VHH binders against UPF0284 protein YN1551_0030. Designs and how they scored, part 37

Target 1, 347 residues: UPF0284 protein YN1551_0030, of Saccharolobus islandicus (c3nj62)
Amino acid sequence: MIKEYYGAETFILNKDFAYILVIGTTDVSLIPGLTIAGATPELTHFTPAADAEYVLLGKCKSINTIPVSPTGIPTPALLTRASLSFINPLKIVVNAGSRILPKIPYIDLQGEPGKDIRKQALSMEKVNNIMENSIKLGEELSNEYELIMIGESIPAGTTTAMATLLALGYDAMDKVSSASPDNPKELKRKVVEEALRNLPTDSLQRLAKVSDPVLLGVAGTSLGFKGKILLAGGTQMTAAAAIINEFDKNKLKDITIGTTKWIVEDKFADMLSLAKQVGVKVLASMLDLSISAYEGIRAYEKGYVKEGVGAGGSAIMALVRGVSNNTLVRKIDELYSELVGSNNLHI
Short names: E, the ipSAE of ESMFold2; O, the ipSAE of OpenDDE; V2, 0.75 times the mean of E and O plus 0.25 times the DockQ between their complexes.

## First folded at step 16 (VHH; framework vhh_7z1x_3)

Design a5 (from z01 with D30S T52S; at its last look DockQ between E and O 0.66; V2 from the best seeds 0.62)
Fold by ESMFold2, look of step 16:
Structure a5 (fold): chain B 347 residues (1-347), chain A 122 residues (1-122)
Amino acid sequence: as target 1 above (347 residues)
Amino acid sequence: QVQLVETGGGLVQPGGSLRLSCTASGFTFSDYAMNWVRQAPGKGLEWLSGISYSGGSTYYVDSVKGRFTISRDNAKNTLYLQMNSLQPDDTAVYFCARETYWRDTGKLFDYWGQGTQVTVSS
């Protein structure tokens, strides 16, 4: 039910852990050709806050329901909540720089929403705030935990991840995933090529120019934490691992990426090449959603969504603890059935 | 190349009916959720209806529920919108659109047809 790559081990995951969800927004999601056609920009802005609220509370406060497509394809936060319901870890929401703040308790890294990476994503002041405060958070978590799992929610985060990896010298062009079945590589490539013009030589200054607050928050929390870390996400987490490696070359031995089968098997991306270049271990959940009663859930098997909000890592954590695929899908369907109503879908 | 072509628009009196078709090519139609969106003169885009990749689930904005029916024939790579009880405020260009997922690019729809004009007037 779990595939292991590059020496990843599952037995280290059967420990008490905290789930850390780092949220933020980037104006890259607003670039023409990257924007929501025919819908309001509120869906993009509200997604991180709504994901965090849903994972913690089982309902959203920032919008009337969870983020969902017009045809009922839900945020991966639903998968995360289903998986974590069998474990009930401490859940901590970390605001790295979201335009919409969640209406729940969170730790504030004193960052800012990412700006257009073609100009300048973050000020150095805000980069320093994110890094310093997230490192301190990781250090404090070390007092209570030998293991943490870190997820992310940031629309357009695969584009900033590609920019980040390329800015740090990795062969990442066209290798990041897409939440759509058909990867819009040309659009991502154009944005990133422009962002990479005239990069400064200092690594942190490069990140300030082209990265996003969430990657920095994930990396800083990891750098500060002294135990084992499951980075719960897709190709964006290879970018986080690259940042970590840039600032502490020995840290990756304690880090594993936990992702979904849809990420590692995606023929339009190359998760495993990115992970190999960075030197980070990978676990993939082989969760089979084809047995779900709902087409909105089964759409994941068609390549919609693929990963986010720690869905893959959360499934791995449940599977390691003996939760079966059938049991997990039954819980997913239960949560989805609460969503399904003629008037509850929002776009 | 992905191509979507709408047909079936035209002039109709209030209370009348039209059936729109959208023929798809250049991709595996049965793997994609599909939608109808319209744009009235001088207004923005309005999502109307969506249908799952298999056709088993359908969704409607409240203003068209009970009047419009979305369907698909995956063997013919064709999306349909049956529009009944048409009213003057249904006058618009109607587009079929292939659903993507917004987390990546912010877009709900990555490919659109050219549109077909529907005009409801006496």
Scores: ipSAE 0.604, ipTM 0.867, lowest interface PAE 1.8, mean pLDDT 90
Fold by OpenDDE, look of step 16:
Structure a5 (fold): chain B 347 residues (1-347), chain A 122 residues (1-122)
Amino acid sequence: as target 1 above (347 residues)
Amino acid sequence: QVQLVETGGGLVQPGGSLRLSCTASGFTFSDYAMNWVRQAPGKGLEWLSGISYSGGSTYYVDSVKGRFTISRDNAKNTLYLQMNSLQPDDTAVYFCARETYWRDTGKLFDYWGQGTQVTVSS
């Protein structure tokens, strides 16, 4: 139920671990102009907070309902919570830069929300804050854990990931994943092309210009942590790995990306190629949601969402501990039923 | 190229019925959830109804429940909206829209049709 790439078979997963969810926002998510009443791009500002709250509490506080599409497609946080329910690890929410702060305990990296990468995403001051504080966090986590799993929640993070990878010299154009079945690329391409104009020569300044607070938070935490790291995500975590590699060329030996089959099998993206370029190992959970009782969950098999909030990594952690696909899907269905039963699906 | 084309709009008296169609092309229709959205004069866009990729699940805004029925024929790449008991407040341009996920794009829908005018008047 787990597929291995680039030597990931040697990665040790059977240890106690902490789940670290790094959250933030980027104004790149605001670029699309088409909205409906009650569903503006600004809703993306609530997504990281809502995801974090749901993972920890099983409900949202920052919004009245967990983000669900008009046709009932749920946030990947559902998969994360379901998977982690079999393990119950320490869960820490880390705010790298969110416009909406979660109404739960969290660690603040003293960053800021990312801005439009076509201009300047982050100030150097805030970049330094994120990196310094996240590194310190990683160091502290090393005092207790030998393994951590890091997830992310940042809408439009695939766009900033692509920009980041390209800014660091990788061939990443049109290779990042999306939450849509056919991965529309035109808008991302245009935004990223503009963002890459007049790049500074300094790597950190490049990151300040075109990255996002979450990527930096993930990278910093990883750099500070002395043990093994499972980066739970797809192309965004690949970008994070690239940042890590920029600062420490030897660090990736302790890092593996944990993702979903939907990411690695995405014919409109090329996460594995990117991972290979960066030099990071990959594990993919082969979770089969087609057996779910709910259309909104089965939609994942059609290419919706694919990753987020550490869903793939969490699934991997459950599966390696003997949880079957059926058992996991049953838990997902259970949580989903609670979600839709308590909330009205509306836009 | 993704294309959505709405048809079936027109003038109808209060209490009347219309059936809208949306023909899709340029993508695998059966892989996507589809939605109907409308815009009344001087008002913003309003979501009305959604249907899962398979057609097995349907969703409605409260204002149209019991009156409107969404359906689809994947073999014909067509989305439908049966509208019964139409009221003057239902006067609007009706759009079909392909569903995406805002977590990535910041949008709920990535493609729209040109719309079809529905006018309910005595």
Scores: ipSAE 0.607, ipTM 0.845, lowest interface PAE 1.0, mean pLDDT 92
ESMFold2 (binder alone), look of step 16: mean pLDDT 88; pTM 0.887

Design a6 (at its last look DockQ between E and O 0.62; V2 from the best seeds 0.00; counts 0 for: pae E 3.1 > 2)
Fold by OpenDDE, look of step 16:
Structure a6 (fold): chain B 347 residues (1-347), chain A 123 residues (1-123)
Amino acid sequence: as target 1 above (347 residues)
Amino acid sequence: QVQLVETGGGLVQPGGSLRLSCTASGFTFDDYAMNWVRQAPGKGLEWLSGITYSGGSTYYVDSVKGRFTISRDNAKNTLYLQMNSLQPDDTAVYFCARETYWRDLTGKLFDYWGQGTQVTVSS
């Protein structure tokens, strides 16, 4: 139920681990799109907090709506929570830079929300804060754990990931994943092309310009951690791996990306190619949600959402510990039913 | 190229009925959830109804429940909205929209829209 790429078969997964969710926002998510009455682009800034709250509490506090689309498609946090329920690892929420802070305990990297990458995403001061503090966090985690799994929650993070990869010299145009079945390539391309104009020569300055706080937080945490690291995600974590590699060329040997089959099978992206370019190993959970009782969950098989909040990595962790696909889907269905209740109305 | 084309709009009297159609092209229709959205004069966009990719589940805003029925024919790449018991406040441009998932569930819900079809309910 797990597919291995680029030597990932040697990666150790049967250790106690901590789940680290790095959250943040980028104003790239505010780039104009059509909204529904009662919804504005600014509401995207609640997503990281809501995801974090749901993973820890099973409910959202920062937002009054349930994290389900109008047609019942749930946040990937549902998959994460379901998977982790079989393991119950230490879960730590790390705020790298969120405009909305979660109403749960969290560690603060003293960063800032990312701004529009077409201008300047982050100040150098805040970049340094994120990196220094995340590195320290990683170091501290090393005192207790030999393995950590890092997830992320940041809307529009695939766009900033693409910009980051390109800024670091990788061939990443039109190769990043999307939460949509059809990757919105045109919009991303335009935004990223503008962002890449007049890049500084210094790598850190380039990151400051076009990256986001979450990528930096993930990278820093990884750099500081002395053990093995499962980066739970798709192209965003590939971008994080690229950042890591920029700072420590030898670090990636201890890092593997854990993702979903939907990411690696995405016809509109090329995560595996990017991973190969970066030089990072990949594990993909071959979770089959087609057997779910709920169409909103089965929609994942159609290309919706694909990844987020460490869903792929979490599934991998459960599967390697003997949880069957059927058992995992039953748990997902259970949590879904609780989430949507008897009311099929979604906002 | 993704295209959505709405048809079936028009002028009807209060209490009347209309059936809107949305013909999709340029993508695998049965892979996507579809929705109807309307915009009344001077008002913002209002979500009305959604249907899953298979048509197995449907969703409605409260104001149209019991009056509007969303359906789809995947073999014909067509989305439908049966509107009954129409009232003057149903006057609007009606859009079909392809659903997407943003890692936020509150704003950017759709990636493609039709041009819209005008529905006018007046005596």
Scores: ipSAE 0.034, ipTM 0.522, lowest interface PAE 2.3, mean pLDDT 89
Fold by ESMFold2, look of step 16:
Structure a6 (fold): chain B 347 residues (1-347), chain A 123 residues (1-123)
Amino acid sequence: as target 1 above (347 residues)
Amino acid sequence: QVQLVETGGGLVQPGGSLRLSCTASGFTFDDYAMNWVRQAPGKGLEWLSGITYSGGSTYYVDSVKGRFTISRDNAKNTLYLQMNSLQPDDTAVYFCARETYWRDLTGKLFDYWGQGTQVTVSS
C-alpha cells in the first residue's frame, strides 16, 4: 500500500504529528489563456483559502462550495480531510503569501503573494520575512512534536517549482508534474526560460526572482524543525527539498517526501529523478481510487490532479496506522456524496 | 498534436434541432472529461455542458437543461451535442473543449479547443 524509494522508512511515521498546511498564491496562475464564462483565472487565488477552510472545517467560507471542476473532479483537500479524519492531528494553517486570506485562524509569515516570475516573484524583504518567520515556527514546533507533516496549496506551483530547481542547478526541465492528465510542457518551458534570464549569483536572490512564497515557507519551517519531517506533496516538494539542501546540506537526513502513486508513476514527469538529484527519500501512497462509486474521484486514476494539500502524505499516515484502502475510499465517497447531494459542484 | 474538430453547425429555424460532433485526435480521448462552450456574436464565452471521461455523468447550464444532450462515443473519439428546441439566442460559435484542472499553469479549465462551428438560428 506504500512504496519506499531511496531508503525511505515508514516506522518513523507512527508518532503523533502536527499537520502544517502552507498556503499562498502566485501571479503565474494568471498567465493568459482562453477563459470560460463564469470562471476566470483570478478565481484560482481563492483555492488556497478554500482548501485550508475545507481541511479544517469540512466546509468553505471563502467560496460557496469546495473547488471542483465542471465535471465534478474535486480538490485534493477532500482526500486530505478524509485521510486525516482517522487520525485527527493538530492542523495549522500557515499563510506564506496568499492574495485571498482564509476565514480561519492562521500563522502569518509576513510574506506576499508571488508575482510573475518572468520579472520578479518576491521582494528580498518579503523573502527574508518568510524565511525568518518560518524557521522560528519550525523551532517552536520542535518543543511540541517529534514529527510534522507539511502540505501545500498554491495554484501553478509546479511551474515555480521547475524554475526554482533549475535556478538551483538541478536538471529539472520538463520533469515537474501537472494537475491535468497531459502536461502543458511547452507553456511551462516558455515561462520558466524567460524567468531564468539574468539570474543573480546569490541563491537567495535567485529564489526571490523565480520561486514562490509557499516553497520558501515549507523550506524555512523544515529548516527550523529539529525532528522528522514528511513533506506531503509531489514535484513541488522536491523543489522545497532543494531549497532546504541549499541552506543546510545535512537536513535532508530528517526529511521524507510523502506523495501519491499518480506522481511517481507519471510518465510525463520524473519525480524520482528529481528526488534522487536532490538526495531526498520518497514514500508513495498506493491508494486505489478505482473502487470509488464516483467518477469525479476515479478521475484521479486517469491522471487528473495527482496531488495537493497533503493528499499523498495524509493517505500514507492513515495507511501506516492500519486504515485499509477500502476504508479510506468509503470515507472519501462519504465526503464526496455530501458535496454531490448538496448540488454544489461548480465554482 | 492534440486536435479537436467540430462539425455539424449550420442554419436552422427556431424550434429546430441540430447535432454537433467533435472529433478528437492526438491524445487518449477516454482519459478526459469533455465540454461544450459557445460564444455569441460580441459576447463572452459561455460554458454549456460537460461529460465525464466515461460518459457516466453529464452536466448542463440551466439555460440548456432539457433541450441539449451531451454524449460521447469513446470508440470513435467523438463528442456530441444534440441541440433541440433551438431559439435565436442560441446563435453562436460552438466549441469543443478538453477539460484540464485549474491548479496548473494558468488556472484555465480547458487546455485545448476546437476551431468552433457556427450555429445560426433564424427564421
Scores: ipSAE 0.432, ipTM 0.799, lowest interface PAE 3.1, mean pLDDT 89
ESMFold2 (binder alone), look of step 16: mean pLDDT 87; pTM 0.872

Design a7 (at its last look DockQ between E and O 0.62; V2 from the best seeds 0.55)
Fold by ESMFold2, look of step 16:
Structure a7 (fold): chain B 347 residues (1-347), chain A 123 residues (1-123)
Amino acid sequence: as target 1 above (347 residues)
Amino acid sequence: QVQLVETGGGLVQPGGSLRLSCTASGFTFDDYAMNWVRQAPGKGLEWLSGITYSGGSTYYVDSVKGRFTISRDNAKNTLYLQMNSLQPDDTAVYFCARETYWRDTSGKLFDYWGQGTQVTVSS
């Protein structure tokens, strides 16, 4: 049910852990000016707050339902909540720089929303705030935990991840994933190529120019944490691992990326090439959603969404503890049916 | 080379019916959820209906529920919209749209559109 790559081991995961969800937004995700009445527009800015609320509370406060497509394809936060329900770890929300703040307790890194990476994503002041505060958070977590799992919610985060990897010298062009079945590469490539012009020499200044607050928050928390880390995400987490490696080459021995089969099997991206270049171990959940009663859930098997909010890592944590595929899917369907039964899938 | 081509529009009297078709090519049609969107004269775009990749679930804006029926034939790579009880304010260009996912770079819900087919409801 779990595939192992590059020496990854599952035995380190059967420990008490905290789930850390780092949220933020970037202007890279903005839709250029087209409004469609009756659809669910403007989801990108609300999604991180809504995901965090849903994972913690089982409902959203920032929107009327969970983030969902017009045809009922839900946020991966639903998968994360289902998996974590079998473990019930401490859940900590970390605001690295979100335009919309969640209506639940969170730790604030004193960052800012990412701006357009073609100009300058973050000020150096805010980069320093994120790094200092996230490193401190990681150090504090070390007092209570030998293991943490870190997830992310940031729409368009694969574009900033590609920019980050390239800015740090990795062969990453066209290798990051997409949340659509086909990977729309032309816009990503154009935005990233422009962002990479005139890069500073200093690594932290490069990150300020082209990265995002969530990657920095994930990396800084990891740098500060003394124990084992499961980076729960897709190709964005190879960028986080690259940042970590830039500032502490010995840290990666304690880090594993936990992702989904849809990420590692994606023929339009190359997760395993990125992980190999960075030198980070990978575990992939082989969770099979084809047995779900709901097409919105089964759409993941068609390549919609693929990862987010720690869905792969949380499934791995449940599977390691003996939760079966059938049991996970039944819980996923249960959570989804509550939305259908209340007619809350659209506005 | 993704292509979506709508047909079946035309002039119809109030209370009448039309069936729109959208033929898809250049992609794996049954991997994608599909939608209908319209634009009335001088107005913005309005989402009308969506259907899941297999056709197992359908969704409608309230104003067309009970009057419009979305369906698909994956063997023929074709999306349909059956439109009954048409009224003058249904006059619009109707577009077939391929659903993407908003977490991507552009944040848009629909990445490919047809050229549209005109529906005119008048006496």
Scores: ipSAE 0.640, ipTM 0.869, lowest interface PAE 1.6, mean pLDDT 90
Fold by OpenDDE, look of step 16:
Structure a7 (fold): chain B 347 residues (1-347), chain A 123 residues (1-123)
Amino acid sequence: as target 1 above (347 residues)
Amino acid sequence: QVQLVETGGGLVQPGGSLRLSCTASGFTFDDYAMNWVRQAPGKGLEWLSGITYSGGSTYYVDSVKGRFTISRDNAKNTLYLQMNSLQPDDTAVYFCARETYWRDTSGKLFDYWGQGTQVTVSS
């Protein structure tokens, strides 16, 4: 139920681990496309907080709506919570830079929300804060754990991931994932092309310009942590791996990306190629949600969402511990029923 | 390229009925959830109804429950909205929209829209 790439078969997963969810926002999520007047993208700023709250509490506090689309497609946090329920690891929420702060305990990296990468995403001061504090966090985690799994929640994070990869010299144009069955390539391309104009020479300055606080937080935490690291995600975590590699060329030997089959099988993206370019190993959970009782869950098989909040990595952690696909889906269905039963679905 | 074209709008009297159609092209229609949204004069966008990719589940805003019915024919790449018991307050431009997951789509719940079709309910 787990597919291995680039030597990931040797990665040790049967250890106690901590789940680290790095959250933040980027104003890239506010960039309008072709939209009808009256639509607002500001709701995306609540997503990281809501995801974090749900993972820890099983409910959202920052928003009054459930994290489900109009037709019942849930946040990947549902998959994460379901998978982790079989393990119950330490869960730590790390705020790298969120415009909306979660109403739960969290660690603050003293960063800031990312701004439009077409201008300047982050100040150097805040970049330094994120990196220094996340590195320290990683170091501290090393005192207790030999393995950590890091997830992320940041809307429009695939766009900033693409920009980041390109800024670091990788061939990443049109190769990043999307939460849509059809990857919105044109919009991403335009935004990223503009963002890549007049890049500074210094790597950290480039990252400050076109990255986001979450990527930096993930990278810093990884750099500080002395043990093995499962980066739970797709192309965003690939971008994080690229950042890590930029600062420590030997670090990736201790890092593996844990993702979903939907990411690696995405015909509109090429995560595996990117991973290969970066030099990071990949594990993919082959979770089959087609047997779910709920169409909103089965929609994942149609290409919706694909990843987020450490869903793929969490599934991997459960699977390697003997949890079957059927058992996982039953738990997902259970949590889903609780989620949608509490509120009516509406926009 | 993705294209959505609404038809079926028009002028009807209060209590009347209309059936809207939305023809989709340029993508695998049965992979996507579809929705109807309307915009009345001087008002913002209002979500009305959604239907899953298979048509197995439907969702409605409270104000249209019992009056509106969303359906789809995947073989024809067409989305429908049967509107019964129409009232003057239902006067609006009606849009079909393809659903996406907003967390990675710049805050958009929908990534493609039709041009809209005008529905006017008046005596």
Scores: ipSAE 0.399, ipTM 0.745, lowest interface PAE 1.3, mean pLDDT 90
ESMFold2 (binder alone), look of step 16: mean pLDDT 86; pTM 0.872

Design a8 (from z01 with S57K; at its last look DockQ between E and O 0.75; V2 from the best seeds 0.66)
Fold by OpenDDE, look of step 16:
Structure a8 (fold): chain B 347 residues (1-347), chain A 122 residues (1-122)
Amino acid sequence: as target 1 above (347 residues)
Amino acid sequence: QVQLVETGGGLVQPGGSLRLSCTASGFTFDDYAMNWVRQAPGKGLEWLSGITYSGGKTYYVDSVKGRFTISRDNAKNTLYLQMNSLQPDDTAVYFCARETYWRDTGKLFDYWGQGTQVTVSS
C-alpha cells in the first residue's frame, strides 16, 4: 500500500514521531477568482487555522464550518485526523505566518503572512525570524524524537512552491500539483512568470521575494532537526526540500517526502520529476478511497484536493503500523459523517 | 478547451416551469462536480445547486428546495436544472459552473458558461 521512489525503501518509519503542522497564508490566494454568495478569496485565510483546529480538536473554532466544497468535498485534514487517530502522536501546530490565528495552542515562528509574490512575499527580517526560530524548534525536537513528520496548510501553496523551485533554478514550470482534477495552470503560470521578473542574485533574497512563510518554516524546522524527517506533502514539500538543499547539501539523506498516490499519479503534474531534480526520496500512500460510502470522499479519486495537512504522510504512518486500507477508510467515513451531520453549511 | 453552454432559458409566467441544460466539452465531464449559479439584476451571484461527479448526491440552497432539481447525464456530457413553480424572484441569468477546490485556488468554480436568461413575469 506504499510505493517507494529513489531509494525510499530504506527510510525508517516505525519509530515514535511528532506531527508538526506548519501553517500560514499567502496573499497569492487572493488573486482574483470567481466568488459567489458571500464567498470571497479572503476565506482562504481561515483555512490554515481551521485545518489546525480540526486536526487537534475535531472541530473548527475560527470558522463555523469545516472547509467543504459545495458538493461536500472535505479538507485533507479529515484524512490526516483519521490516519493519526490510530497512532495519536504528539501534534504541534506551528504558525509561520497566518493572517488568521488558530484558536488552539501553537508555536509562533515570529513570521508574517506571505504577500503577493509578484511584488515581495516576505521581508528579510521576517524571513530571518522564520528560519532562526524554526531551526531552533527543530533542534529542540531532536532532544526527544528521532523522527518527525511535517505537514503544511497554506492555500495557493502550490503556486508559491512553483515560484520557489524556479527561483532556485529547478525546472518546475507547470509541474506542480493542484486541487483540481485537471490542474488548471494558466493563472499559476502567469503569476509565477511575473514573480520571477527581476530576481535578486542572493538565494535568501529570492526566497523572500517569491516564497511563503510555510515553506521556510518547514525548511528551517528540518534543518534544525537531527533525526529523520518525513515531509508530508507533494510538490510543496518538494519545494521545501529544495530550500533545505540550498542551505545544507547533505541534509536530504535524512529526508523523505510522504505523499499520496493522487500526487504521484497526477498526469497534469510531475512531482516525481521534481523530486528527482531536487534529490529527495518519495513514499506514496496508495490509499483507495473508492470504497468510501460518501461521494465527497470518493471525489479524491477523481483528482480533487490530492494532498494537504500531511494527509499522505499520515496515511503512510498508519499503513506501516498495520492499519488496513479498509479500516482507514471506515475511520474517514466515520469522521466525515460526523462532519456533515453537524454542519450543513457550505462555503 | 473547456466549454460550458447553457440553454433552455426564456420567458415564463409565475407558477410555470423551465428546464435548463448545460452541455460540457473539453474535459472529462464525469470527473467533476457541477453547479448552477444565478445572478439577478442588481444582485450578486447566488449558488443554487450542486451535483457530485456521478450524480449520486445533490445539494440545494434553501430558497429552491422542493422546486428545483439538478441532474446530469454523463453519457451526454450534460447538466440539467428542472425549475418548477417559478416566481418573479427567480428572474436571473443562470450559469452552469464546474466545481474546483477553493482552498487551493481561492475559487469555488473554475469554468462558467455564458449563461441563459430566465424571466418570470405575468
Scores: ipSAE 0.619, ipTM 0.852, lowest interface PAE 1.0, mean pLDDT 92
Fold by ESMFold2, look of step 16:
Structure a8 (fold): chain B 347 residues (1-347), chain A 122 residues (1-122)
Amino acid sequence: as target 1 above (347 residues)
Amino acid sequence: QVQLVETGGGLVQPGGSLRLSCTASGFTFDDYAMNWVRQAPGKGLEWLSGITYSGGKTYYVDSVKGRFTISRDNAKNTLYLQMNSLQPDDTAVYFCARETYWRDTGKLFDYWGQGTQVTVSS
């Protein structure tokens, strides 16, 4: 089942589409600094490449297994792959600025990894590269598709999303989601408040200061594409929609955000307020993972992860094609079982 | 306010046993996976063991497997670490840590206890 908000409709989603996964990293993910044996920096740097590899190949090349927590909570890329297995759309990986490059074919936007937004996230040169190349990509996709779905993989992307929304004038303080059941608002607030000091007047210069390469790549691809767009993600996609609206006010009529129930039901965020402010339609997958055989999958029902790599949007695409909740969970469990033996998920 | 409080540390002879407890408050304990991490003198943090939110699966670093047992009592909001066959190189401060997902902050753990000292010495 799918819930519709702000006039969103599902009828166009049963068309052929391409899945566009935009990946990148930001040094905002390194601000906390605490690690165990160096695992945290490697997880933040390798996750986008590993997610992209897993979605395309069903295995990772950049790391031994998949991105997974110490207690077996997997990347949402697993959910995305399960959902898309029933559709098998063209899958395109787009590198907006990842520190670790995936070991698969990808389109390079000639961007850079985001730096610390408290100083300057991106150079204007790299912002211009991302925007120009992503707009061109969107234009080229228009030749073959009337519909695209765009997902993201970028650790710490909710912090840069909040900064982006605030820099563009939206009431976004403390309204973005987190991958934790609770929301680490104190850290996000401190980083963002510092980043917002001394903002330039020009909108693109503001984005260069406080945004990230993935939001720009998602927005540029959308600006160039002439058909219908499903932005597959959570509160980060409200920031992408805000950027799109800043540069083409008529574009949002063709855009819908496809997300998960865990995003729209999150008590510590306000996805629907953000979407209403921006003027973007929302669909939410009501996929029920409680029936999974695996506790690592059921952890999503506790509020872990919530969204990423297009998990909500891909579930929506499967559901509109008649794939049942039971069938989808069965496939998710199959993919998860390939990763587990008796405790073979090690850090 | 999230709080994690470790107890049960102390001095023990080689080959001995200790049971550590971690009492949690300020959050819904059984929504969270929990972990034990230690820091030996002058060394970095070492992850030891993790347990799923229900207690249904446990995970261990190889060096403690077979000697340490993680468990939890969700009705009492308490995490445990039973440590057997202790050796001098197990001497460390032991921390209870609440698991997060690194997508937001880059951290594996968002809240920590203050730690409890374990000293293994003759």
Scores: ipSAE 0.641, ipTM 0.878, lowest interface PAE 1.6, mean pLDDT 90
ESMFold2 (binder alone), look of step 16: mean pLDDT 88; pTM 0.886

